# Ledger of designs, part 31: VH-VL binders against q9m8y4

Target 1, 142 residues: q9m8y4
Amino acid sequence: MATKSTGGTEKTKSIEVKKKLINVLIVDDDPLNRRLHEMIIKTIGGISQTAKNGEEAVILHRDGEASFDLILMDKEMPERDGVSTTKKLREMKVTSMIVGVTSVADQEEERKAFMEAGLNHCLEKPLTKAKIFPLISHLFDA
Below, E stands for the ipSAE of ESMFold2; O stands for the ipSAE of OpenDDE; V2 stands for 0.75 times the mean of E and O plus 0.25 times the DockQ between their complexes.

## First folded at step 20 (VH-VL; framework fv_nivolumab)

Design k5 (at its last look DockQ between E and O 0.49; V2 from the best seeds 0.75)
Fold by ESMFold2, look of step 20:
Formats: sequence, C-alpha cells, structure tokens
Structure k5 (fold): chain C 142 residues (1-142), chain A 122 residues (1-122), chain B 107 residues (1-107)
Amino acid sequence: as target 1 above (142 residues)
Amino acid sequence: QVQLVESGGGVVQPGRSLRLDCKASGFTFSHYGMHWVRQAPGKGLEWVAVISRKGDNKYYADSVKGRFTISRDNSKNTLFLQMNSLRAEDTAVYYCARDRSGEGKYLYFDYWGQGTLVTVSS
Amino acid sequence: EIVLTQSPATLSLSPGERATLSCRASQRVSSYLAWYQQKPGQAPRLLIYDASNRATGIPARFSGSGSGTDFTLTISSLEPEDFAVYYCQQYDNLPFTFGQGTKVEIK
C-alpha cells in the first residue's frame, strides 16, 4: 500500500493475513465509481487509494514516496484526462501497471490512443473481478 | 424539497418489455448516483441496479443482469429502467432511490420515490 | 453474496417500550450497514448509515451500533409512529443486499 509517511511502523487492514496484497490507485472523477472500484479491488486482495482526477494522481507521484502495483485510470476527467495523465506518469518514470477503465462508448481509435499513452491494458466499465483479475493475477504470485 | 416520481408500471405478460421512468426534482440530479430497488408484494427489499452520476458506470443484481438496463438523461432529470424478458418473479413495486452523494459514504439510499407497481402474469 | 439475517422476525411491543433489532451478516461488512424504516403503503426511509450515524431528521431515540457481522438498531422508547418494518442493508460488497425485515407491531 502506498503511504505518504515512512516514519515508524504502519498497520494495515490485513489482520491475520500473511500473503501479498497489491497497492492500487483508483483515478476517477466520480466518487461513486471510486467506491465501487475500491469494493471490487478489495475482493481480489487489493488495498486502494483514490485520486479525484488526473492532476491529483500526478501530484501523488510527485509528493509521495511510495509506488503502486496497479493504477486504474479513467479516461474522461476534469483538470487532466486519463490520456494526458498516463503520458505524464510515464514521463515521470512511473512503472506501475496502468489499466484504463473506459466508457463502453469509446471508439477503437480512442482506445488505441489511450493505449499508446502508456497503458498496459484497457477495460470497459463496469469494472469487475472477472475482467481485471486475469490481467493482474501474476501480481499475486509471491 | 427532494422529489422522485416513478412512472411506467403496469400489468404485462411474461416475456414482454416495460420501461420505468423516475423524474427527479428539488436537487441537482447530475450530482447523484441513482438506484432501482424493488419489493415483491408482501416481501422484503431487493436492490436491482445502480448508475453513476454521469451514467458511465452501471451494476446489476444477478437476478436481472442481461435483461434490465439502467440509464439516465441528466438534461431531463430522469432515471430509466428498461426491463426486457419479464418474468413472474419480476413482479414488484419498483422504487428509484438517490444515493447519498457528497463528502460522506455512498451506496445507501437517502431519498426514495413512492414506487410504481409492475405485475407480470399470464 | 452477503446474506443479512434479521431477528426477531416480529417484535410485539407497546408504546414507551425499548425495541432491540438485530442484523447479522454472513461475512464481515465492516461498518457499511444502513437501517431503513418502512410503514404500510410507503417507501422506505433511511434511519441509520455507516452502522451508527443517524440520518438527517431522525429522532435521537433511534440508534445503531455494531461492526463486522453483528449490528443492532435500538429504539429507546417506542412512539406510535415507530410501528413499522425495519430493514438492514449492507453496502460493503456487490450485490447490495437487505435483511428480510423485522416487523415492530403493537402488542
């Protein structure tokens, strides 16, 4: 899990669990989406943080000292959209797996552009365990 | 005051379709996620579906997945439920409900409509 | 799917008595639990969210407690308008689910 502090011992919700958890950043401008996606990520053993837009996601990587195993990136957001955010994060040398989570209405060309910005994968909303787990299951092999 | 008014309920035969509307007023509709919740006569409550405030994210109960479609038109302050391939088990009062959007937590229902009855019988 | 089991199914009480309603979840839901009141012929009304927070306009005689799997709604002194059916709802996992209800009826 990515934290803003490195001083002292940290406690997580992983009570009684001694297995790898993944740290996930959920970037979406809808607070309902962030909560729904957090809920899905919890079902697969992830610990999540959220960002309300692309600019907040960029700031977290400038100001934070932790990295994420997975970033779920919405495309259409105020301040900085998902394409611009993904490009910026890759420019900043962020190596996290980035999965775009987009509207079903997106054209193939829009998906291609998003992938070219630096996504590892692109999924259509709604996010489900069935859609995401096969793409990230290797992150749990530890 | 917050007001939610459902319409479109009625009696239909199994296999037919019906669309429910929920007209919202007294709040900024586009700032809120919306739900459908149903209640079979004499029974408890069953969550049916949720839609995000922009309409880009939708989740369904397994009992209706693939047959029902939740949607919204924010310019008309209206939530919809398209119900296809209706079955007797879909007979219920259907409520639209507003999730509590804001700083707090979400996915619980602070305002409800009066409901509209859908009866599916041969 | 998380099953919520409410008990008792029916509480028969008089005005002025304390009502204690239980909701047990089949797995942990942390504090993501709400309580609703439903009177005959009416839509449900939100009473409690996040296990213990009263919704706007809900009288202080209603209180919620519990966490994890065991939750309680307490009505400290029943008023005539409190005779209704009460439902708990979890929103920790999809699908969102309700308990089967506890009917609080006049003895």
Scores: ipSAE 0.771, ipTM 0.869, lowest interface PAE 0.9, mean pLDDT 88
Fold by OpenDDE, look of step 20:
Order: structure tokens, then sequence, then C-alpha cells
Structure k5 (fold): chain C 142 residues (1-142), chain A 122 residues (1-122), chain B 107 residues (1-107)
């Protein structure tokens, strides 16, 4: 009675971790900065939309059409600056990670005020893959 | 008419520093990003650096990172390139170029200066 | 970095002939490609942006085509002033990179 050891080929379901494409909103009044940041987001496997100022960012969320995992928020913009925009987005119960993008020339008090507006993080220009990647990793682990 | 005029080129020894200027006219300088592009004698074009409209954002080619600094003075309509620790391989004509980043998310160099020659030799 | 390879290295043609220049990218760059003309002793001049858009003041005999990895600059009928070096440049990713150039020379 030869016991046929049915070697169950455990199909290791390679859980293709569906690399959840991170949705990023880039808010900056400088079109060059918007494009450069798009390039960086692309290198980390994200998709991005852009807004030219804080008002456009608010409108995107008001219309209920936009859901972003990450928002890159410039500090100085016409019509609505980054601080005001961040506050408004939080008032609207936006739960996205909002990262302030600041200049090295910005004063500590200004950065503090920006953080107090409701930022999760603050990064100094220039943005790099190395700066953004850790933040994205935390989004996936959460 | 859009005009870009580079200056400051010359002959320097390795390890020395040089500063290039690019004076812009014929357009609102503060509304445009700016680039430096260089060309070694008899060779092709190499992108060097970019600076945002306000000067708060800068990127560099790896070949010059840590040695070169791009900056601008919008009140003077002038772009700068501070070059430190110069090497023989930095010998090139250096061009300033205006960035055209339109609303369509495209980025190209629509105007160029005539360039200034930098020669690094012992 | 994205490597752009232009071909041929040299193109020898007569005035009135059609010139076809190729630029191949090591990876997809969508339509983020520009073409420049450079004459001896002069700065580069923008010809084409976004792969197929002719820059202001550029003659209609210049045209760009392609997407993804393969791009072409065409000069429908060469004029004497068109003999120059031509460079492609991508702006899909940092660093911005140029092809090595194609020299269009008189046969």
Amino acid sequence: as target 1 above (142 residues)
Amino acid sequence: QVQLVESGGGVVQPGRSLRLDCKASGFTFSHYGMHWVRQAPGKGLEWVAVISRKGDNKYYADSVKGRFTISRDNSKNTLFLQMNSLRAEDTAVYYCARDRSGEGKYLYFDYWGQGTLVTVSS
Amino acid sequence: EIVLTQSPATLSLSPGERATLSCRASQRVSSYLAWYQQKPGQAPRLLIYDASNRATGIPARFSGSGSGTDFTLTISSLEPEDFAVYYCQQYDNLPFTFGQGTKVEIK
C-alpha cells in the first residue's frame, strides 16, 4: 500500500502587494516647481495632480472629486497661501498627509506657524526622492 | 526682444573658483525659471543646473553637485553660477537658458545666451 | 538618468533633400522631448517642443514626431542655412539630458 504522498504544491500566492499608487496633490504657484515635483513623485511610483494656489486646492476638495494620500503644499502663493490653505483643508476634514514645502530662507517662526496650521511634516526645498520616500512608506504601513 | 548675456568666463587653474553672470532683458525675469547648460569644446550639450522663479528651489547635475551654486537676483535681472573647486572637465562654454514651463506641464529651453567660455587648465 | 541616442551621427545631404534625424530614449519620456539646432559658434536654438510643436519663428520645413522612446526630426527640404548640429533633449525626468547630436553637413 504505497502511500502516495500528495505533495501539495502550496501555491505560494505571491501576494502581489498591489503597489497602491499614491495619489499626490502638488500645490505651488511656480509651474517649474510643479513640474519638478511631478518628476520626483513619478520616480517614487506616484501619480500627481497640480494646483496653482491654495484656492484651487480647496476647490478640488470641495467638489468631492479629489482624494489625495499626500499633499505637497507650498508656503507662499497668491490668492491663498499655504498656511491658510492648510487650515482650510483641515477645517474641511481633509485627512490627507499634508507636507509643507519650504525654502531654506524661511524663518523658524514661519515654519512653526506653517506646522501649526495642520501640517504633518515640513520639508525644505529641493524635494528629493530620499526626502519623500520615508513619508510615503509610512502611508503604506498605516 | 528676449536677450540673455553671459559674462565672467576666463582661464582658471584647477581648484580655483569662478563666478558667471547672466543678464536678462526683454522679459519679466522673475516670472521664469532659469538654467545653466554647458558645452565642452567639440562636444555635446550638458545640463548643469536649474533655479525656480523665486530662487528657492534648485537642482544640479551630479557632475557639479556640491561644487556649483546657481542663484539669482530678480531685482537686477541677473542669474549667477558660482563655480568652486573647478576641474579640467568643467572646461566649456556655459549658456544661460530661459525655462519655458507652461500650464501644460512642459519644460524646455526657449531662449539661450551666446555663452561664456570657461577654461580650466594648469 | 535617461540616455538619448541620436542617429545617424552625421548626415551628408544636398540642398533640397529631405533630412530625417532619429532620437531614441533609454526609457519612455512620453512627449517631453525638444529639438535644438546649433550652428558653429552659436548658441542652440529651439526648434521643436513637446515632440511635435514647432517653436515660434521656425520654418514649416521643420517637423517633429514620435512618442514614448522614439522620436524624429524631419527637414522636408534642406536649405543652406539648415546645415548644423541638431540635439534632442528630454524633460521627463531629472537630470535633463541631451542626445549626442546629429551633424547635418553638405554632401
Scores: ipSAE 0.905, ipTM 0.945, lowest interface PAE 0.5, mean pLDDT 93
ESMFold2 (binder alone), look of step 20: mean pLDDT 93; pTM 0.947

## First folded at step 22 (VH-VL; framework fv_nivolumab)

Design m1 (at its last look DockQ between E and O 0.61; V2 from the best seeds 0.80)
Fold by OpenDDE, look of step 22:
Structure m1 (fold): chain C 142 residues (1-142), chain A 121 residues (1-121), chain B 107 residues (1-107)
Amino acid sequence: as target 1 above (142 residues)
Amino acid sequence: QVQLVESGGGVVQPGRSLRLDCKASGFTFSHYGMHWVRQAPGKGLEWVAVISRKGDNKYYADSVKGRFTISRDNSKNTLFLQMNSLRAEDTAVYYCARDRTEGKYLYFDYWGQGTLVTVSS
Amino acid sequence: EIVLTQSPATLSLSPGERATLSCRASQSVSRYLAWYQQKPGQAPRLLIYDASNRATGIPARFSGSGSGTDFTLTISSLEPEDFAVYYCQQYDNLPFTFGQGTKVEIK
């Protein structure tokens, strides 16, 4: 009586970690900067939307049409600058990670003011995959 | 009429430095990003660098990264390319090109006539 | 980087003939492709952007098509002034890259 050992092939459910696509808002008055930042975000597997100033960014959130995981916020923009925009977004209870994108590292006071406006982080231009990737990783771990 | 005029090219030895200028006219220079593109003799086009309107954002090709610096003076309507640690492979006609970015479109709508840089021992 | 491969390397045609130039990308660049014309000793000239949009002042005989990885520049009827080198360029990713060029020469 040969006991057929039914070796149950445990189907290792490869948990396809659905790489959650990060949704990014890029806020910059320079269309070239917006496009360049889009390219960088693309390289990290993100989806991006753009706003040409802080007012547009605010409007996007006001209308309830957009939820972003990450907001890249330029500092100097017409109509509404990055500091004002950041404050407004926080007043609106936007919980997105807001990363200030600044041009010169030596403007420490300005950076400080920007951070105090409600930034989570501040990065210096140029944005790179290497600079953004650590921040995104934190978003996924949370 | 949009005009871009490169200057500063010449013959230099390896390891030396050279600065190229591109003078813009016929448009509001500060409203456009700018690019450098080079072309080795008898070869194709190679993108070198880009600079934003305000000059606050810059990207480079890997081949020139750490050696070249793109900059601009909007008050002078001039684009610059500081080239350090020049190599033989940097020998090329260098073009400045105006950036045209509209939404997701990014193309070079106007080019200078270029300036020749020859790096030879 | 995204590699653009143009074909053929050289296209020998007579005036009045149709020219078809190919540009293939190593990965999808969506529609973010431009075409440039360069004559000997001259700067490149923009012909097409966004794969199919003709630049200002470009004759109607020039047309671009394609998306993703495969793009085509067509000159419906070659004029004598059209004999030049043509380059495709992608702007989907940094670094911006060009094809190696197609030379359109007179037969």
Scores: ipSAE 0.928, ipTM 0.967, lowest interface PAE 0.5, mean pLDDT 94
Fold by ESMFold2, look of step 22:
Structure m1 (fold): chain C 142 residues (1-142), chain A 121 residues (1-121), chain B 107 residues (1-107)
Amino acid sequence: as target 1 above (142 residues)
Amino acid sequence: QVQLVESGGGVVQPGRSLRLDCKASGFTFSHYGMHWVRQAPGKGLEWVAVISRKGDNKYYADSVKGRFTISRDNSKNTLFLQMNSLRAEDTAVYYCARDRTEGKYLYFDYWGQGTLVTVSS
Amino acid sequence: EIVLTQSPATLSLSPGERATLSCRASQSVSRYLAWYQQKPGQAPRLLIYDASNRATGIPARFSGSGSGTDFTLTISSLEPEDFAVYYCQQYDNLPFTFGQGTKVEIK
């Protein structure tokens, strides 16, 4: 992609990036959140699967499911929370990009613990295209 | 059996604030996502905001983002809409609506009767 | 933003006639489309969800069809209580949007 300048104006030159689909796992205990996040992921070219808690997310990886490019991980969930789930997935050698999606009300110490569990990034709800796309745009490169 | 009752509407000047309440009964409020939808007098419907069942996830229409806040208190079975920096185009009947938890979400199976907000100089 | 265009704006018919209401989306919404009925001075009532499923308590004379961009609400034989405004709503993408409405009125 080349930047060019012409007399009296400056503009950038780009080429169209050929889009590939990415596989996304959405882990959240609220079915409304799973649908809303699915909707957002669709706008950026993702194909979503969902898990209603951390234990289901772990089971998906044990069942020989295909590896995901991206995992969106909620923190507060029954059965197994997001911190425990992230630790377990990393212990299982899952190398997917994991982005935590957590409450604005969470304390900084809680966010730090979540990052230390093995997240690549941590975002505050609500999930939006503007928040997530810059973090994952490289996953679409061919 | 399901009942949603909005309150708090009234006549206010531009730039002022108003809070709407929606009291729920006849169902387990904490198990449902909730929405606000508005209708300007004589006009069609406009979705305003959604809130998840625990209140941890919220989305807004662009027309109200930054000015309105949706919230809920599950211990009181109440949904709220805090409306700041009101404009004339916010004049509408405001409905609270229940998200359907079965099937595909984000359509509204029960509606309140609405409360009128008029923003007039 | 997905724009829903309803046609016609007004449908003038007599009781017993068939009403056919159209909703067209600016891009595919798959089957994520609902229909609502609103009578004067009342809140909207859900009629149809997921393009073709009747909501609880909705009479069989109401039916929905379509997918993608083109959707239809049919009222097979109009009853006096069916003269109202009808709205379609998509829930495939944010923001959720409604059509402008079709008024079904007595001819």
Scores: ipSAE 0.790, ipTM 0.882, lowest interface PAE 0.9, mean pLDDT 89
ESMFold2 (binder alone), look of step 22: mean pLDDT 93; pTM 0.944

Design m2 (at its last look DockQ between E and O 0.60; V2 from the best seeds 0.79)
Fold by OpenDDE, look of step 22:
Structure m2 (fold): chain C 142 residues (1-142), chain A 121 residues (1-121), chain B 107 residues (1-107)
Amino acid sequence: as target 1 above (142 residues)
Amino acid sequence: QVQLVESGGGVVQPGRSLRLDCKASGFTFSHYGMHWVRQAPGKGLEWVAVISRKGDNKYYADSVKGRFTISRDNSKNTLFLQMNSLRAEDTAVYYCARDRSEGRYLYFDYWGQGTLVTVSS
Amino acid sequence: EIVLTQSPATLSLSPGERATLSCRASQSVSRYLAWYQQKPGQAPRLLIYDASNRATGIPARFSGSGSGTDFTLTISSLEPEDFAVYYCQQYDNLPFTFGQGTKVEIK
C-alpha cells in the first residue's frame, strides 16, 4: 500500500508590490518647466498634474479634488509666488511633501525664506531623477 | 514675422571653444523657451540643449553635457551656446529653435537657418 | 533614450501620389510626437505636432496620425515642393530625439 505523498505545491503568492504611483503637483509659471518636470516625474514612476501659479495650486487643494504626495514648487511665479503658496498650503493643512525648486543663483537668503515658508526640501534647477529620487524614496516604501 | 538668426559658426581645432549666438525677432523672446538642435553633414537632427524663459533651467544632451553651456540674454533677444572642448563629432549645422509648450506638449515651432561649426585638425 | 525609427528610408514617388511615412518609437511616447520637413540647405519646418495637429500654414494635404509607438505622416497628394526629408521627433522624455529621417524623392 504505497502512500502517495501529495506534495502540496505551495503557490508562492508573489506579492506583486503594487508600486504605489506617486501623485505629484508641479507648480511653475513656465510651461516648458512644467513639461520638463513632468518628464522627470514620469521617469520616477510618478503621475503629475500641473499648476501655472500658486493660486491654481491653492485652488486645487481648496476644492478637495486633489491630494498629492509631492508638490514641486517654483519660487517665482505671477499672481502667487512659491513662498506665499507654500505658506497658504500649510495653513490649509496640506501634508504633502513640498519641494521648492529654485535657480542656482545667489539665493541663499531666498532659499532660507522659502524653507521657512514650510518646504520639506529645496532643490536647484535643473531637476533630475537623481535629485528627486532620494527625497521620495520613503514615499515608495510606505 | 518670427525670425531666428544664428551666428558664430566657423572652423575650429579640436579642444578649442566657440560661442554661437541666435538673435530672435518678431516675438517676445522672454516668453519662450529656446533650444539648440544640430545636424551633422548629411545626417539627421540631434537635440543639444534647452533653456527656460528666464534662463534658470537648462538641460543638455549627454553628448554635450559638461562641455556646452546654453544661456540667454532676454534684454538682447539673444540665445547663446558656449561650446568648449570641441570634438570632431561636434561638426554640424547648429540651429536655434523656439520652444512651443502648450499644455503637455512641447515642440519646435520656429527654426533659424543654422550656422555651421566645423571641428577639424 | 527613446529611439525613433522612420521607414522607409527613401520614398520615391511622383507628383500627385500619396506618401505614407512611418515613425516607430522604442517605447510609448503617447501623442508627444512632431513631424518636420527639411529641404536641402534649409532649416526644418514644423508640420505636425501632438501626433495629429497640423501646424499653422501647413497645407491640408499633410496629416499625422498615431499614438503610443506607431505614428504616420501622410501626404495625400504630393506637390513638387513636398519632395524633402521628413523627421519625426518625440518630446515625451529627455533627451528629445529625432528619427533618422525619410527622404521623399521624385521618381
Scores: ipSAE 0.920, ipTM 0.960, lowest interface PAE 0.5, mean pLDDT 94
Fold by ESMFold2, look of step 22:
Structure m2 (fold): chain C 142 residues (1-142), chain A 121 residues (1-121), chain B 107 residues (1-107)
Amino acid sequence: as target 1 above (142 residues)
Amino acid sequence: QVQLVESGGGVVQPGRSLRLDCKASGFTFSHYGMHWVRQAPGKGLEWVAVISRKGDNKYYADSVKGRFTISRDNSKNTLFLQMNSLRAEDTAVYYCARDRSEGRYLYFDYWGQGTLVTVSS
Amino acid sequence: EIVLTQSPATLSLSPGERATLSCRASQSVSRYLAWYQQKPGQAPRLLIYDASNRATGIPARFSGSGSGTDFTLTISSLEPEDFAVYYCQQYDNLPFTFGQGTKVEIK
């Protein structure tokens, strides 16, 4: 039987992990929210594109635009709301991570319906690095 | 004429609460994000909080987070700041300020006259 | 957070002179910088946004320039009403921050 070796410590130097940039689509009908969310995404190494409503988000995917690693989806929007938009994107076989970012916390049935539309996660506004980064940190692996 | 009029300032002891109001007129209040900005006596300006047009998104400076709540009632053209657990360092003139409705946002095109909050024993 | 450092702290000048005020950011803020004027006992007034655009009703003697980390407010010929404190503000990142101010005072 072989004696298990307990010797040897690896001399580890801190390796700076270079995080890749991720492509993010921000879908919200309030331009102030889009700007604020762009700021947050920039702090974690994201490149943002915006859509002012759900219909614009759908058109971006039909017109051969670059695919997105992450979609931040507001729920309450005119023209096409976040639930309808998320369902449509999943019908179109969009595989991006979709995170709902909503102002509604007290209606569990609505939140569950939004999740069932195809979200990966649902967060309450305000969007912060602390809320989003743990959910998406794996997107920076490569 | 665009007008923003703050009220509700006063002298209070540490640990107490105050509510500030900002009454807006001369523009469509619900089309604008709004901010609170404060200025300690003889000091510079400090951003406090922002609220989106319909009130669904709010951000705060770290110095007030968890103690202050920004809110709005668009039917009354009024912005609010609920200030709880007040500290001496919260002593300042508090201004409400209008975020721009077009362009790049997050700079302040109109300001109220300010209301003084003094927190001391 | 982004620190804005204004210089000089005080600028003592006479009416008719040119004023040059500096604002330096601790990291790039692109062109997301505004300038405000505050007269004694009054609220601030927006002068310049996006580094170089004059706000509505601001006289042509006020101009802004710069991008990234280094910004300048210039008053080409001081009028009596221009003696005030001037603040720069960045809106590239939360929290939004102001410089400590430059006081332009009459000599």
Scores: ipSAE 0.787, ipTM 0.886, lowest interface PAE 0.9, mean pLDDT 89
ESMFold2 (binder alone), look of step 22: mean pLDDT 93; pTM 0.947

Design m4 (at its last look DockQ between E and O 0.66; V2 from the best seeds 0.79)
Fold by OpenDDE, look of step 22:
Structure m4 (fold): chain C 142 residues (1-142), chain A 121 residues (1-121), chain B 107 residues (1-107)
Amino acid sequence: as target 1 above (142 residues)
Amino acid sequence: QVQLVESGGGVVQPGRSLRLDCKASGFTFSHYGMHWVRQAPGKGLEWVAVISRKGDNKYYADSVKGRFTISRDNSKNTLFLQMNSLRAEDTAVYYCARDRSEGKYLYFDYWGQGTLVTVSS
Amino acid sequence: EIVLTQSPATLSLSPGERATLSCRASQDVSRYLAWYQQKPGQAPRLLIYDASNRATGIPARFSGSGSGTDFTLTISSLEPEDFAVYYCQQYDNLPFTFGQGTKVEIK
């Protein structure tokens, strides 16, 4: 009486780690910058929306339609600049990671002011995958 | 009428530097991103660099990164390409091209006639 | 980088004939594709943007189609001035890249 050992093939449920797509808002008055940043976000597996200025960014949040994991915030914009926008978003209890995107040179004081407005981080243009990826790595692991 | 006029091309030895200028007219220069695109003799087109409206954002092709610098003077309606450490493979007609500012499209709607850069020993 | 492959390399046709040029991308570029015409000794001229939008001043005989990875430029009836090199260009990702070009020549 040969006992057929039914070897139960444990289907290793490959937990497809659903790579949570990061939702990104790009705020910049320059359409070229917006598009370039969109490209970069795409390369990191993110989805992006754009705003032409800080006011549009505020409106997006006011209407409750948009939740973003990451906001790329330009500093110098018409109507509402990045500093004012960041402050306003924080007043609105937006909890998104806000990354200031600034131009390279002489603006340490400006950068400081921008950070004090409520930025999580500040990056210098040009944005690159290498610069952004470390900042959002924690967003993917949570 | 939109016009872009490149200048500064010439013959240079490897390792030398050259600066190209592109003078823009017929449009508000500061409202547009600008590009450099080059074409080696008898070859296709190669994108070189892009600069934002304010000049605060720049990207380069890997082939020129670290050697070339794109810049602009909006007060002079002029785009620049500083080329350092020139190589034989940099031999090309260099075009300045205007980026379309409308929408999210980064195509080149207007081109200059180009300026020839020859890098030869 | 995104590689654009154009075909055929050379297209020999007579005036009045239909020209069909292909551009294939190594990855999905959505509709972020432009077509340019370049005549000998001249700068490129924009023909089509966003895969299918004709640029200002471009004759109706030029049309673009496609999305994703496969794109086509069509010249419905070739005029003598249409014999040139045509390039596709993607602007979906950096670096911006061009196809190697298709030469449309007179047969």
Scores: ipSAE 0.912, ipTM 0.952, lowest interface PAE 0.5, mean pLDDT 94
Fold by ESMFold2, look of step 22:
Structure m4 (fold): chain C 142 residues (1-142), chain A 121 residues (1-121), chain B 107 residues (1-107)
Amino acid sequence: as target 1 above (142 residues)
Amino acid sequence: QVQLVESGGGVVQPGRSLRLDCKASGFTFSHYGMHWVRQAPGKGLEWVAVISRKGDNKYYADSVKGRFTISRDNSKNTLFLQMNSLRAEDTAVYYCARDRSEGKYLYFDYWGQGTLVTVSS
Amino acid sequence: EIVLTQSPATLSLSPGERATLSCRASQDVSRYLAWYQQKPGQAPRLLIYDASNRATGIPARFSGSGSGTDFTLTISSLEPEDFAVYYCQQYDNLPFTFGQGTKVEIK
């Protein structure tokens, strides 16, 4: 006859969420560079993780189901350089967008080899919003 | 004992150039990022530029972009600031500063004594 | 760019008193905030990093607190050597910026 109100019911539901931010892996052997690039990525709506060299980047992809929308790949690194790392990630069927972020002093032949390893793009340091955003703006689309 | 010693300041006319040197001692210079920070007479502090430990990455304040170049020679433990097209508003004491001792980087744990640059006609 | 506003501009106190200095950021800087002390004719000296960690050799009377946009430097009992200008600096985003300073002077 009379209805009662209760406040104890919880309901959970699955919600399909459109991507609002992009997940970025920053691979660079200089911790200052990793922090500077993290700042830049934050300004364009990215969430960053870091790897201190190419070997760590490979391990992240083998040991977890981690995936990234974008990988920023330095070229000159100890343990495993960016060229070798990029080749290995592509062999592992990683489909992330990979953008090389290299020294201004790199020779054109070295830049071409890096692209051939499987980069989508290659930029010269310093990383800036103006340099990177036009290349990745599509990653924010629904 | 960490020391940073700036030199190269002086009085110059607008439009001219100066190079500042910062000689480092008492630490492994090549393991640290370095900054320039300036302070106009009677004013506060303004960050100018940063350079990574091996010099492959550099960022500048908007007020100096295109006119100033930060660089380093790790074999000589020396940081440089090349200042071109100087303007009156560039008048300041220029400090070199070492990036980080603890924490997340990009703060300045040791500073030099500063060198005065005066730009006037 | 991130503007840091320090208050008060001048703090006139006597030795032994407690000093409370404020730094407010125009946007969230998390805990990426440092404090420096500068005496006339000298370079700045790092006091506090990451909002609340004392730098090596800084006396315990200096403490920092806060996160996000509101930060405080406290000097629990002023010593004669503490009369100086104090600056906050953020390192959450480029360009790195400083507050305009708070002068702590003897009353």
Scores: ipSAE 0.758, ipTM 0.869, lowest interface PAE 1.0, mean pLDDT 89
ESMFold2 (binder alone), look of step 22: mean pLDDT 93; pTM 0.947

